VH-VL binders against p86728. Designs and how they scored, part 7

Target 1, 153 residues: p86728
Amino acid sequence: SNLQCKIAGGGELIPIRTPEYRAWVPLGEVGLNVSDSKVLIFAARSCFGAHILLQNNAEDFKNAVYEIVIGGMKNTRSGIRQCVGCKFDEWVKDKALNCRFFNYFWISWCGDEVWVGHGYRPPHNRILRYKYENQPVINAASVRSESDTYWAL

## First folded at step 17 (VH-VL)

Design n1
Fold by ESMFold2, look of step 20:
Structure n1 (fold): chain C 153 residues (1-153), chain A 122 residues (1-122), chain B 108 residues (1-108)
Amino acid sequence: as target 1 above (153 residues)
Amino acid sequence: QIQLVQSGAEVKKPGASVKVSCKASGYTFTSYGISWVRQAPGQGLEWMGWISAYNGNTNYAQKLQGRVTMTTDTSTSTAYMELRSLRSDDTAVYYCARDLYDFWTGYEFDYWGQGTLVTVSS
Amino acid sequence: QAVLTQPPSVSVSPGQTASITCSGDALPKQYAYWYQQKPGQSPVLVMYEDSERPSGIPERFSASNSGNTATLTISGTQAMDEADYYCQVWDTDSDHVVFGGGTKLTVL
């Protein structure tokens, strides 16, 4: 595709805190709209287990989703899966999170692939890439975490 | 050496409650969870629920929701399971197990207690 | 809630290979775990994450998970392997742990 992929948001980052093992926090409820966007850039300060759910609609936590886990398995793996809680379709060894400092990450569902990377300048520092045959249209996103996590979205 | 040592056998009447303890040693208690699994005489294993010693979060089997409470005391490295409103079909051996639960891999029970026989009879 | 189906019994001669199957719809999506329980004893984890073997479990134990079936395989089966064997999976739809009904392995 020749189309430029839109990055979600467009202003100051929205601060969010997710306590450990908290329910999903829909990003639309805190003012971040990902409709018509194909890229999400964010920062997180966390010991491990930052979870991002990309959804067809904000009320769907099971169907038509991508789940991205940054620093899973106690901050040793990051991965992409197409359902909450299923086996990962693609993952890498990755010690991406830091308990003391924010690190930047990005997720792209532009085109026919899902990409995940470090930093705030996609497509630089991509760590994951997966092509799904049946990709849902993404209109919403939610976050949660395995450890107490501060987000800037 | 990782060990889970459970409290002794109990005999209870229908309608009573039982609280089984599980004292852990040989590992960092707050880094893992504890699952409770029971086995009725001549039957298979039945998962009852899980508690995280890290933060106290619980997940109970739906069949037991409302009758079971799981807690931990991190100062003594001890997990507890209380089952209320006992019935004769609650007669079983009750096991605690160290649970390596992770959102990535799910539940894994790598070390088990010796079991506690709870007999419910009229 | 998901169901894991195991044969109730498997018999094998000493030195032969035993295969214990575990079938269920959750298995394509989730890791399978296997436990051995000898009479009067607590269960012991013998395989984890589909095919991994814990330290202290003999190399004659192996496992796989393909399609809707997980399989525990014991090569060179010995009398001390006689036990009940349970498969286990996480059913994420109900958020429950599910055990199979168990398979009694008899070594004759």
Scores: ipSAE 0.488, ipTM 0.827, lowest interface PAE 2.3, mean pLDDT 91
Fold by OpenDDE, look of step 17:
Structure n1 (fold): chain C 153 residues (1-153), chain A 122 residues (1-122), chain B 108 residues (1-108)
Amino acid sequence: as target 1 above (153 residues)
Amino acid sequence: QIQLVQSGAEVKKPGASVKVSCKASGYTFTSYGISWVRQAPGQGLEWMGWISAYNGNTNYAQKLQGRVTMTTDTSTSTAYMELRSLRSDDTAVYYCARDLYDFWTGYEFDYWGQGTLVTVSS
Amino acid sequence: QAVLTQPPSVSVSPGQTASITCSGDALPKQYAYWYQQKPGQSPVLVMYEDSERPSGIPERFSASNSGNTATLTISGTQAMDEADYYCQVWDTDSDHVVFGGGTKLTVL
């Protein structure tokens, strides 16, 4: 169960801001290491387009394992994909984000699947689920956004 | 309404340069990109490159690298495309288009300029 | 760099359904966009994200993607639909935008 996986984050919240441009902010640069974790819990205050990139190599953004998009398409969809800018492998209609308030989310890449959910309590309120073709090795994560976004991780 | 208005037709000699302008209106210029697409007579559409009106970052088609320069003037909401070392096969209608690149779906062009004919002949 | 292949021409009688295909190895991975271009005019976006219509585009326009083929379908084709149609993708590998060769749709 994903509940048995180690959680990245929690406790001390690390504030991160991503402006509305293409720049990725590696979580490692702000002191958050996900290499030994299988679950990431975070909060985001954003109007739309909060992106989380799961990476094998912290310096490799092109060969990332998965990208999670929360509140995409003007905060109407959330999805999982294996390539930045590619088709989504899984997506749902979801008004996930709030411009004024922090909403909590969790991402789990435990076992054979990647899960995404609302709130800070995996596996509850899961909204996305995608099965790996191969067991991925995720050693880093990065965030970026389509709008000015404040993160708490 | 959203509009992209391009500069007028140009006639150039081989080896010369041309600079086409594209004035945007009806939207926040710096919130989008501008792509340039050309079309030779009777031919298809060819993407030339993209520029971000936000930060000025550019991405040029490989075949045009070194010969093309895209710029923006945020004060006038105008994009510019300069093509150097012109040759006959550069004769085309050149379009600017608002680029709706976002992290979600990639590049799409929802508004286009009226086109600028550039004729290169000796 | 990705390549998109379209038939050079498609003909249809008024009221019939026209199908324009676009084939390419990038299409299973990348969303397709479609543009309509009438003679002497600028291209107009008619479909995005494989199968979504922009506001103002008639419902008779639809699109789908299966495998490496994207298809633009025009049901109840009208004379005003006669135009060139281009498919387009963003090739994430090369970071290039790629257009198909275009298809001339003739309404007989």
Scores: ipSAE 0.351, ipTM 0.807, lowest interface PAE 1.5, mean pLDDT 91
Fold by ESMFold2, fold request of step 18:
Structure n1 (fold): chain C 153 residues (1-153), chain A 122 residues (1-122), chain B 108 residues (1-108)
Amino acid sequence: as target 1 above (153 residues)
Amino acid sequence: QIQLVQSGAEVKKPGASVKVSCKASGYTFTSYGISWVRQAPGQGLEWMGWISAYNGNTNYAQKLQGRVTMTTDTSTSTAYMELRSLRSDDTAVYYCARDLYDFWTGYEFDYWGQGTLVTVSS
Amino acid sequence: QAVLTQPPSVSVSPGQTASITCSGDALPKQYAYWYQQKPGQSPVLVMYEDSERPSGIPERFSASNSGNTATLTISGTQAMDEADYYCQVWDTDSDHVVFGGGTKLTVL
């Protein structure tokens, strides 16, 4: 992990299922508090379209600071955007999800950047990096998906 | 070859309903959405709503909420749009369009039906 | 709901370059799409995702999206390009499709 930044959770993994095209699941409601953390490590089993929203507050789903999409465009792209549904600020070609197996991912908002990577050992295998225009305060996170997705957070 | 063929022109009285059909061919119907767009005489395009042929999810333009219903019949690859409580200002050409909606890019209408004129007059 | 503003008309001589603008506050954050509609016909997609051209659309069609303005550009304009042109964007606040009011391109 990043030596200066706290990883969210730290206990038993929390299983979540998001059916295809459903409402956001706030992570605080399932017992994962990110308010004093700077890194989220998780696993997902999904065909495509795993969405993670980093939020200033738990009630804001439209003006969230950052939306991370892993395996968007039918599992061909991953990206970071500064609002739900807006044009991506950073993205890469990425076939990161698997319908049959869990893959690990991590997100860091430590320091002045948002990073996204594969695996469970940040900062290894970083695929995305976005430098803040304005330093965000992240107090909540939520997940949803475009396909039936199993999460371990 | 991808094609959307709509039902014929209709004349209605105020207060009636109309149901326009849109038969798709040349592609996997359940892999895409259908948007409905109307155009009043001499006016621009107005989006009415969208339906996913995959799961039946809909998204209606707010000004039509409560008056419009969009459905699909996957066995015939046909989409339907029903507009109720018709008024004279609903007179328009109604188009269906194949919709490449994605969470990444939004709505995109790559193939359009020929249009259906619906005339609402007393 | 978001608004897209287009000039009502643009006139150009054959062989010259036509530019059709589309302005709106949603454009910095959203992909723009362009449709051509000839009289009595259905719209046809001519540009997608800001600047991409569908197969079958002539190379003289191009587009951009910068700041609050998307622009459709037709170089070497021909009489057959005379049509109405609509821009379109996704308004993610309302989750609505928004079209511009349309621009009539006249080739004289």
Scores: ipSAE 0.498, ipTM 0.824, lowest interface PAE 2.0, mean pLDDT 91
Fold by ESMFold2, fold request of step 18:
Parts: C-alpha cells; sequence; structure tokens
Structure n1 (fold): chain C 153 residues (1-153), chain A 122 residues (1-122), chain B 108 residues (1-108)
C-alpha cells in the first residue's frame, strides 16, 4: 500500500535504552513527538519482548490504546492488542529480534488499520494488520521491554 | 523429569515466621519463575505471589504485601517463601509451582511441589 | 480484584460429558487456565491459554473461553476424573492471579 501519512521524527534517530521489566518510557519525554504523525519507524536490539504503546494521551496507559509486542513469548511471536496486557487481537509467529544486532520495524496507524512490519520502508514486509473498531486518536507513544533493549527511534 | 520438592510440615505460634523451601530439578532453574499458592483446609487455591529466578523480580498478592518475602538461590536451584507475623488464618498447605509467566499470556503453573502444611496454633 | 465464579459441584455418570463453568468479567480479555486436584494431591495443569491441552492430558479434556465464561469439558468421563477443578485468570488491573472457588466433579 501507499502510505500517504506523515512519518514521526525526520531527524537523527534518538537512542534510548529500556532495562528489562521497567516502566514505560514516553517518547515525548525523549524528544519524539508523534501527535502529528501516523507512522513510526525504529530499530531495536533486543533478545525478546519489545513493547510499543500507541496512546491517545501520554498519561493514559489503560484506555484508548494499542499495544504492539515485537518478539514476545521469548522472541517467537509478534502481535497487536487493544489494551495493555489483554489477549492479542492479531498475532503471528515471528522471530523478529536479535540480541546482538539492531533490526528495523515500522508501525502505521494511517487510515482505518494498524499495520506492523519489518524493515525501514513501509509498507514493505508487513507482518500484521488490524482493522480497529473505532478510529483511534493517537497523540502519544511509549516503549518498554521484557529484556534489556536498545532503541533507535 | 521436572520436580519441585518442598520442605517438611511446620507448626508455628501466632506472631512467628515460617520459611518454606522449594528445590527444583530437571530443568534450567534460571529460565523460569516460581509462584507460591496456598490452600486453607477445605478451601480453594489462593495465589500468594511470584518470583523470577531469571532476575529476581517479584509480584506479591496485595493481601500479603509487607508480610511475605520470596527469594531464590540459583546455586542450589531453590526458591524460598517467608511469611511473617503469622496468624491462625495462615494455616494452609503451601505449594510452590513452576511459573511460565509471560507478558503475552500471563501466569501458568505447569509443575507443582508436593505442598507444605503450615499450622498456626495458639 | 476480579472474581471467578464456579459451581461448587458437578455430578455425572461414567461415560457422560461433564461441563465445568467459570464466569468472570476478566475472561473476555484474558487467557483462562484449568487445574485438576485429586484428593490429597497437588494441582495439575489440564488446559492452558483458553483451549490448549498439555502433552499427557487425555483428548477427552477440552476447554473454551467465550464472553464472560470459560468452560472445561470432559467427554466420556471416567472415575479417575473425579477431582476438584480450578479455573485461573490474570487480572491485569490489579496485577494478581485469580482462581475460581473450585468445582468438585463426582463420577457416580
Amino acid sequence: as target 1 above (153 residues)
Amino acid sequence: QIQLVQSGAEVKKPGASVKVSCKASGYTFTSYGISWVRQAPGQGLEWMGWISAYNGNTNYAQKLQGRVTMTTDTSTSTAYMELRSLRSDDTAVYYCARDLYDFWTGYEFDYWGQGTLVTVSS
Amino acid sequence: QAVLTQPPSVSVSPGQTASITCSGDALPKQYAYWYQQKPGQSPVLVMYEDSERPSGIPERFSASNSGNTATLTISGTQAMDEADYYCQVWDTDSDHVVFGGGTKLTVL
């Protein structure tokens, strides 16, 4: 598909580290504002369990959110769910992450679906899509991880 | 052959503490968690908390917060649960269970110890 | 903290199908797990992730989770299936494991 929506960032990638089992890191606090964008491209170096939360507000972790988990279940599954910690609405078998090397990913909430893919050239290599029940208002994003993770966003 | 072998039964007075051990064998201890679950006489199962043998992270039931400590000793593949300030309603069989906890699926208890009866009597 | 409600007992004749229900508001959003506990024994995992059966558990055991209700089903029930059965869910709002009150299955 042709993504007609704005990509977040556009400058130098912002490095962050999430130690295992830590609080969410709001991307606005590290200088990445997603409120006027519909696509996020990033890289992660991680053994497993990279989590990205799309939020209506930076302070809301329970309502009107979508959680994307890349390399969950010890790097064997990736998925999209409509709340933190609930059952996944869509998921695939996926060995997405690497402990030693950065791998690239993208997330799109452009239009009426959430898409997730590998690489840095959306919409190529899409692995997941979910048509949301109500069009989300996404103004913030946060990250955390199950294992020690380095991000470039 | 995965086994969880717990320490023997204990009788305690109110106000004392108890520390139950759970020795694991037949699997890589540091790759899993341990949950503790108790069962009062004639009653159902009550979750007490969880500890990761991988990194030592814990999650305790709110009812027991401040009275319970869970630890592991990776050199002996042993988990411990200590319950302090005992009272008569702490009388129960205490189980350890191997816990496949994951952020994806939640808690799953696939192998259980034989149970340890702790009796608190005045 | 969420609550899981089970009937206290279910009775069936040998060869009949037993159904044990587990009701709660957390079930539409979370995976359900089932444990069997025979008298004097430790619990044993019999179903996981709503409907998956561990290796070594007979095919006559099945489970589902739909709406507010998870159901454990034992077809062709045998005397050896007589036990207490517990459902379990993760209540992510309180970050607690919740068990149902248990159901005693009697095979007459």
Scores: ipSAE 0.508, ipTM 0.836, lowest interface PAE 2.2, mean pLDDT 91

Design n1
Fold by ESMFold2, look of step 17:
Structure n1 (fold): chain C 153 residues (1-153), chain A 122 residues (1-122), chain B 108 residues (1-108)
Amino acid sequence: as target 1 above (153 residues)
Amino acid sequence: QIQLVQSGAEVKKPGASVKVSCKASGYTFTSYGISWVRQAPGQGLEWMGWISAYNGNTNYAQKLQGRVTMTTDTSTSTAYMELRSLRSDDTAVYYCARDLYDFWTGYEFDYWGQGTLVTVSS
Amino acid sequence: QAVLTQPPSVSVSPGQTASITCSGDALPKQYAYWYQQKPGQSPVLVMYEDSERPSGIPERFSASNSGNTATLTISGTQAMDEADYYCQVWDTDSDHVVFGGGTKLTVL
């Protein structure tokens, strides 16, 4: 029996703005709880460098479980890495973001892999996958950006 | 033709401050960062910190936190580094470098200024 | 607070291959960068992102980063290659840039 994985949220979209700085914005502090969920669907309007951190602990920003970077390297690459600032474990060429328009993305940690895709219909349009050795426990997520970014979560 | 031109040599007493300038040309100043790196006589390179000319964000070496301030003036394409409460062991050549910092690859110093000698002597 | 360790000096004859090592625990997780500094001059970037060579740097320069060791290799070493060489890494735990202590390359 395969169970359908729960999508975080389920209400009105939560608007967030992240200016160009290094600080993470915990999603729990703006009312989005990802505990007991396995999928995050969101939109972002940004020139480049949208970062999503999947965390075991909401207050730990050093030892993240996974960092997803969408539109890194000035909107030319997207990737998955297992710590903030480490070399990417999986990445692709990707012009994912738009300065003027919101684009949709999804992240799944359902099953034995982390997946990332474009659009709002997971698992369609998957661009990245990473198989973990040990099932991570994800209780929190945070966002930040390299450029001024508007999020809808 | 990318160029970083620094201000001239300085002689200071202990306890004073110094402010070194770094004028950039040949590229879009606001698209990059500037790192400051110093080198004491006969010694290696020591990173002091970084500033983004894009948004003004800074990252300072921990040992200098509280003594250093880095700023930019985008209208003149100039970066500044001010070091306060000078000590004799702050005697060094101070370099600015264009920094291709990216959250993907980290810090990279692809073009360097000519260096500014700062001598701290009683 | 990562540390990068380089040999203090390396000597080669002209035409030989020079190999300069840089060891540190941050290297498996991070890109290595290499700088050349000739006496009285500013540093010059000679290798970036582990193994990439900037335009204008001679093809005899190459580099690698494997395990805890990054290596700068100069094939067909020339007298003009005599300089100090520094490796550099980003220590993301402390969010600091770390340089190696430098290696003086002497071409005998």
Scores: ipSAE 0.476, ipTM 0.806, lowest interface PAE 2.2, mean pLDDT 91
Fold by OpenDDE, fold request of step 18:
Structure n1 (fold): chain C 153 residues (1-153), chain A 122 residues (1-122), chain B 108 residues (1-108)
Amino acid sequence: as target 1 above (153 residues)
Amino acid sequence: QIQLVQSGAEVKKPGASVKVSCKASGYTFTSYGISWVRQAPGQGLEWMGWISAYNGNTNYAQKLQGRVTMTTDTSTSTAYMELRSLRSDDTAVYYCARDLYDFWTGYEFDYWGQGTLVTVSS
Amino acid sequence: QAVLTQPPSVSVSPGQTASITCSGDALPKQYAYWYQQKPGQSPVLVMYEDSERPSGIPERFSASNSGNTATLTISGTQAMDEADYYCQVWDTDSDHVVFGGGTKLTVL
């Protein structure tokens, strides 16, 4: 159950800005550690392409466990994949982002599945799911974006 | 509107070096990368590497490591590819292409230069 | 690094459907891009999987993938479609771009 997992974020708002098409911003560098959590709640103000990387190693951006893309394809799709630049394992049509306002999202990697949902209340409004045969340990997370994006975690 | 204009044909001897230029226009040069692809006569396309016009990071094909250098001049929106220790099998048309990274689909080359013939012969 | 295999040539009659295949172990993981190259010209991006066609590319061009094989399909093939076609992937493991060997499409 997603509700039984410890939640990172959703408390003190940590502002993060990712300029368009820039490098990953590790959440650990801004004081948010996900190593002891299995749920990440965040808000994003973005026109398109908000990316969240779930990592086993904080320094490894190539062999990530999951990449979650919110509002990809010019804010028409959201998806989950195991590899940056690889085919999406799951995706849906989704207009999730807003250029003017912060929208809330949550990611859960409790159990054998990763879930993504809209809003700040897991497990409600689930939009994506991916089941791992052998779920790797997630110790870090990073964010980047295709458009100038403001995050609140 | 978007154009990549390459330098003219080159004739070189084995062991020499060649530096091909690629002037970009019609877009924000520093927002993209430049890839280089060559094609030997009657052969297929071979990726040589790319360079980011934003931060200067490069990625070269393994077979060309140590022999190729890619650079950019942001003031002139020009990319350069230098290939050293030329051999006869380096004879090819060399293309520059705008290196577009799509966060969804990966790397693609959406605009290409006209090509530069480099002939290596004794 | 990844290897992409294409048939060296494909022939079709005008109005028929042409299918150009690209096979490789990386294709289940990587999106394939397709380029058209006419004699004496630079390659042109014509299609890539899971995206819209580039501007100026006819609707008769489409791309798909099944297993280890990517396919560029040209419906209602026209004489102007005669060209070499190359598939391409970004191999995330090696961080290299890889092209197929190319396929010469002849319109009979």
Scores: ipSAE 0.517, ipTM 0.856, lowest interface PAE 1.1, mean pLDDT 92

## First folded at step 20 (VH-VL)

Design r3
Fold by OpenDDE, look of step 21:
Structure r3 (fold): chain C 153 residues (1-153), chain A 122 residues (1-122), chain B 108 residues (1-108)
Amino acid sequence: as target 1 above (153 residues)
Amino acid sequence: QIQLVQSGAEVKKPGASVKVSCKASGYTFTSYGISWVRQAPGQGLEWMGWISAYNGNTNYAQKLQGRVTMTTDTSTSTAYMELRSLRSDDTAVYYCARDLYDFWTGYHFDYWGQGTLVTVSS
Amino acid sequence: QAVLTQPPSVSVSPGQTASITCSGDALPKQYAYWYQQKPGQSPVLVMYEDSERPSGIPERFSASNSGNTATLTISGTQAMDEADYYCQVWDTDSDHVVFGGGTKLTVL
C-alpha cells in the first residue's frame, strides 16, 4: 500500500521557483531528500507545465527513471513517461494547475507502480498509474516548468 | 507579429569566416532559444545547433564542433552565428529559427528567418 | 544519431489525398514535426504535437504515427500545396535535432 511508504514533503514548506526554461532544480539542493521515501507531496502555483523528475542519479537528467508532467499541453493534460522528451506512456485529460493558487499533488512509487494524484492525501484522487517493468531505485528528484512556477514542498 | 530578420548575402573565400545575424521581434527574446539550420543548393535541411537567449547555453551539431559559434545580444534581440574555416561545401542558405521547446513533444521551430545565402568560392 | 527517411517525391492529382511518410527508429519514442517549403521561401511549420496545426494551416493537413513511421496527410490536395515537405524530431539522447531528407510533392 502507498500509505505504508515513507513520505517526502508535505510538512514544512520549502519554496522553490522555476522560470520558463529548460533548467532543472534538484530538490536535494533545497534540502529535500527523497532517497528514503516512496511518496512525494507538493504544491504548485503554475499556469501550465509542472514537471517532476524521479532520478536514480541526482546528476543524471537524461536517464531519469520517470518524468511526471502535471498540467501539460497548456494545462490540459497530465502524464508519465520514462524518458525526458519522449512520448508519454500514460496520460489523461487534466486541468490540474492554477495560475493564482497553489494546488496540491502527490506522487508515489511504492511497490511496482507509479501513482499520481490531486491533493495532499494519497492515495485519494488518483489520476495516473504506471506499472514498472522492474522496480527502479529512486534516489533524487528535480523540478522544472513550462511557465513561471512556484513550488512548495 | 513575430519576425526574424537576417543579414544579407555573403561571399567568402575558403578559409575565411562568416558571421550571420538574426534580429528577433514580436516576442520576448529571452524566453526562447534560436536555432540555426542550413540548406545547400538543391539539398535538404541540416540542423547546425541552437542557443538559449536566456542563459547563453549552446548545443552544436557534432560535425560543426570547433567551427561554429552562436551568440546573442539581448539588448538588441539579435542572434549571431559564426562559421569559421569555410569550405566550398559550406555554401548554403542559412536560416535562423525560433527554438520552441514544448515540454510535452520536444524541440521544434515555429518561426523562421528569411535565410542568408553564404557562397564560398575561390 | 537518429535517422529519418522520406521518399524523394510524391505525386497526386488535384483533389486527391497525398501521403508523405517519414520512417525512423526514433519515431515510436519521439514526436515528429512537419515543415512545408516552397521554392525560394523559408520552411513553414505545418504540423506539430498530436496533429495540431499552427494558425493559418488548412484543416486538410493532418499527421499520424504508426510504429516507426510518421505520415503527413493532405486531403483534397490543391496546386498551392506543391512544395517540399520535411519531417523533424528532437533526439533526446544526443539533444540534437534531426530532419528527414525531404519529399517533393507534385500536384499534377
Scores: ipSAE 0.053, ipTM 0.713, lowest interface PAE 3.7, mean pLDDT 90
Fold by ESMFold2, look of step 21:
Structure r3 (fold): chain C 153 residues (1-153), chain A 122 residues (1-122), chain B 108 residues (1-108)
Amino acid sequence: as target 1 above (153 residues)
Amino acid sequence: QIQLVQSGAEVKKPGASVKVSCKASGYTFTSYGISWVRQAPGQGLEWMGWISAYNGNTNYAQKLQGRVTMTTDTSTSTAYMELRSLRSDDTAVYYCARDLYDFWTGYHFDYWGQGTLVTVSS
Amino acid sequence: QAVLTQPPSVSVSPGQTASITCSGDALPKQYAYWYQQKPGQSPVLVMYEDSERPSGIPERFSASNSGNTATLTISGTQAMDEADYYCQVWDTDSDHVVFGGGTKLTVL
């Protein structure tokens, strides 16, 4: 797909901290609206298990969602799944996160696929691609983490 | 070598409690969880619950919620399972198992203790 | 809560291929795990993440998970493979571990 679609965020990065084993933090509640966007670029400093949920509805954490996990399995895998806790539809071996410094990532739902990559220049460094059968409408996003994580969104 | 060694067999009366220990060795105890699984005579495996040695979080089978407590002592690398208000249908072999629980894979058990027979006298 | 259904028993001749099935609605969405238990012994993990084999498990063990059915396959079955076999899944709706009822593999 063509990644000329709009990137979320209109200015300075929003800092967020997610402690381990915590509830989802809706990005709309911290001032980041993704409803008019198709790409999210962010940074995270984390030992492992950074989770991003793309949602049709900001209050739906079970249905009509895509969960992206960066550095799952103790920072050895990254993947895309179609519901929270389901078996991954696509995944790769990936040591993406670092406990001591921020790394950049991007997610795109532009067109008929979800893409995930490293860095801040989509579509460069794409690591994951998932073609969905029915194009979802993404109006919200949320984050959480398996380890204490600092985000810049 | 990774090893889980459980406390010895116990005989209890109905209404009593039992506490089974599980001593871990050969790995970093605080990096994994412990699940408890029981098996009544001639029957299959029944999951009782899980505890993370990493942060102490627990998840108990709904059937046992309120009767079971799982704890760890990280200084001795030992997990404990206490089952209260015992009744005759709690007679079983009780296993501890190292649980590789992850948000990715869910629960699964790569190393098991030798089992502890708990008999609740009728 | 999810249910995993296994046949109570499977019999094979030595050297033949044994197939043990495990059926359940959670299987399309979750990884299947397989355990072997010999009489008087603790279970042993023999397959994980649907089709992966732990170190020390013979190559004659393989597994798959397709649709509502996971299958453990033992090729070149030996007398030492005679045991009970349990499948297991994480039921995320209840957040519980679910085991199948077990299958006794007999090698005649």
Scores: ipSAE 0.541, ipTM 0.832, lowest interface PAE 1.8, mean pLDDT 91

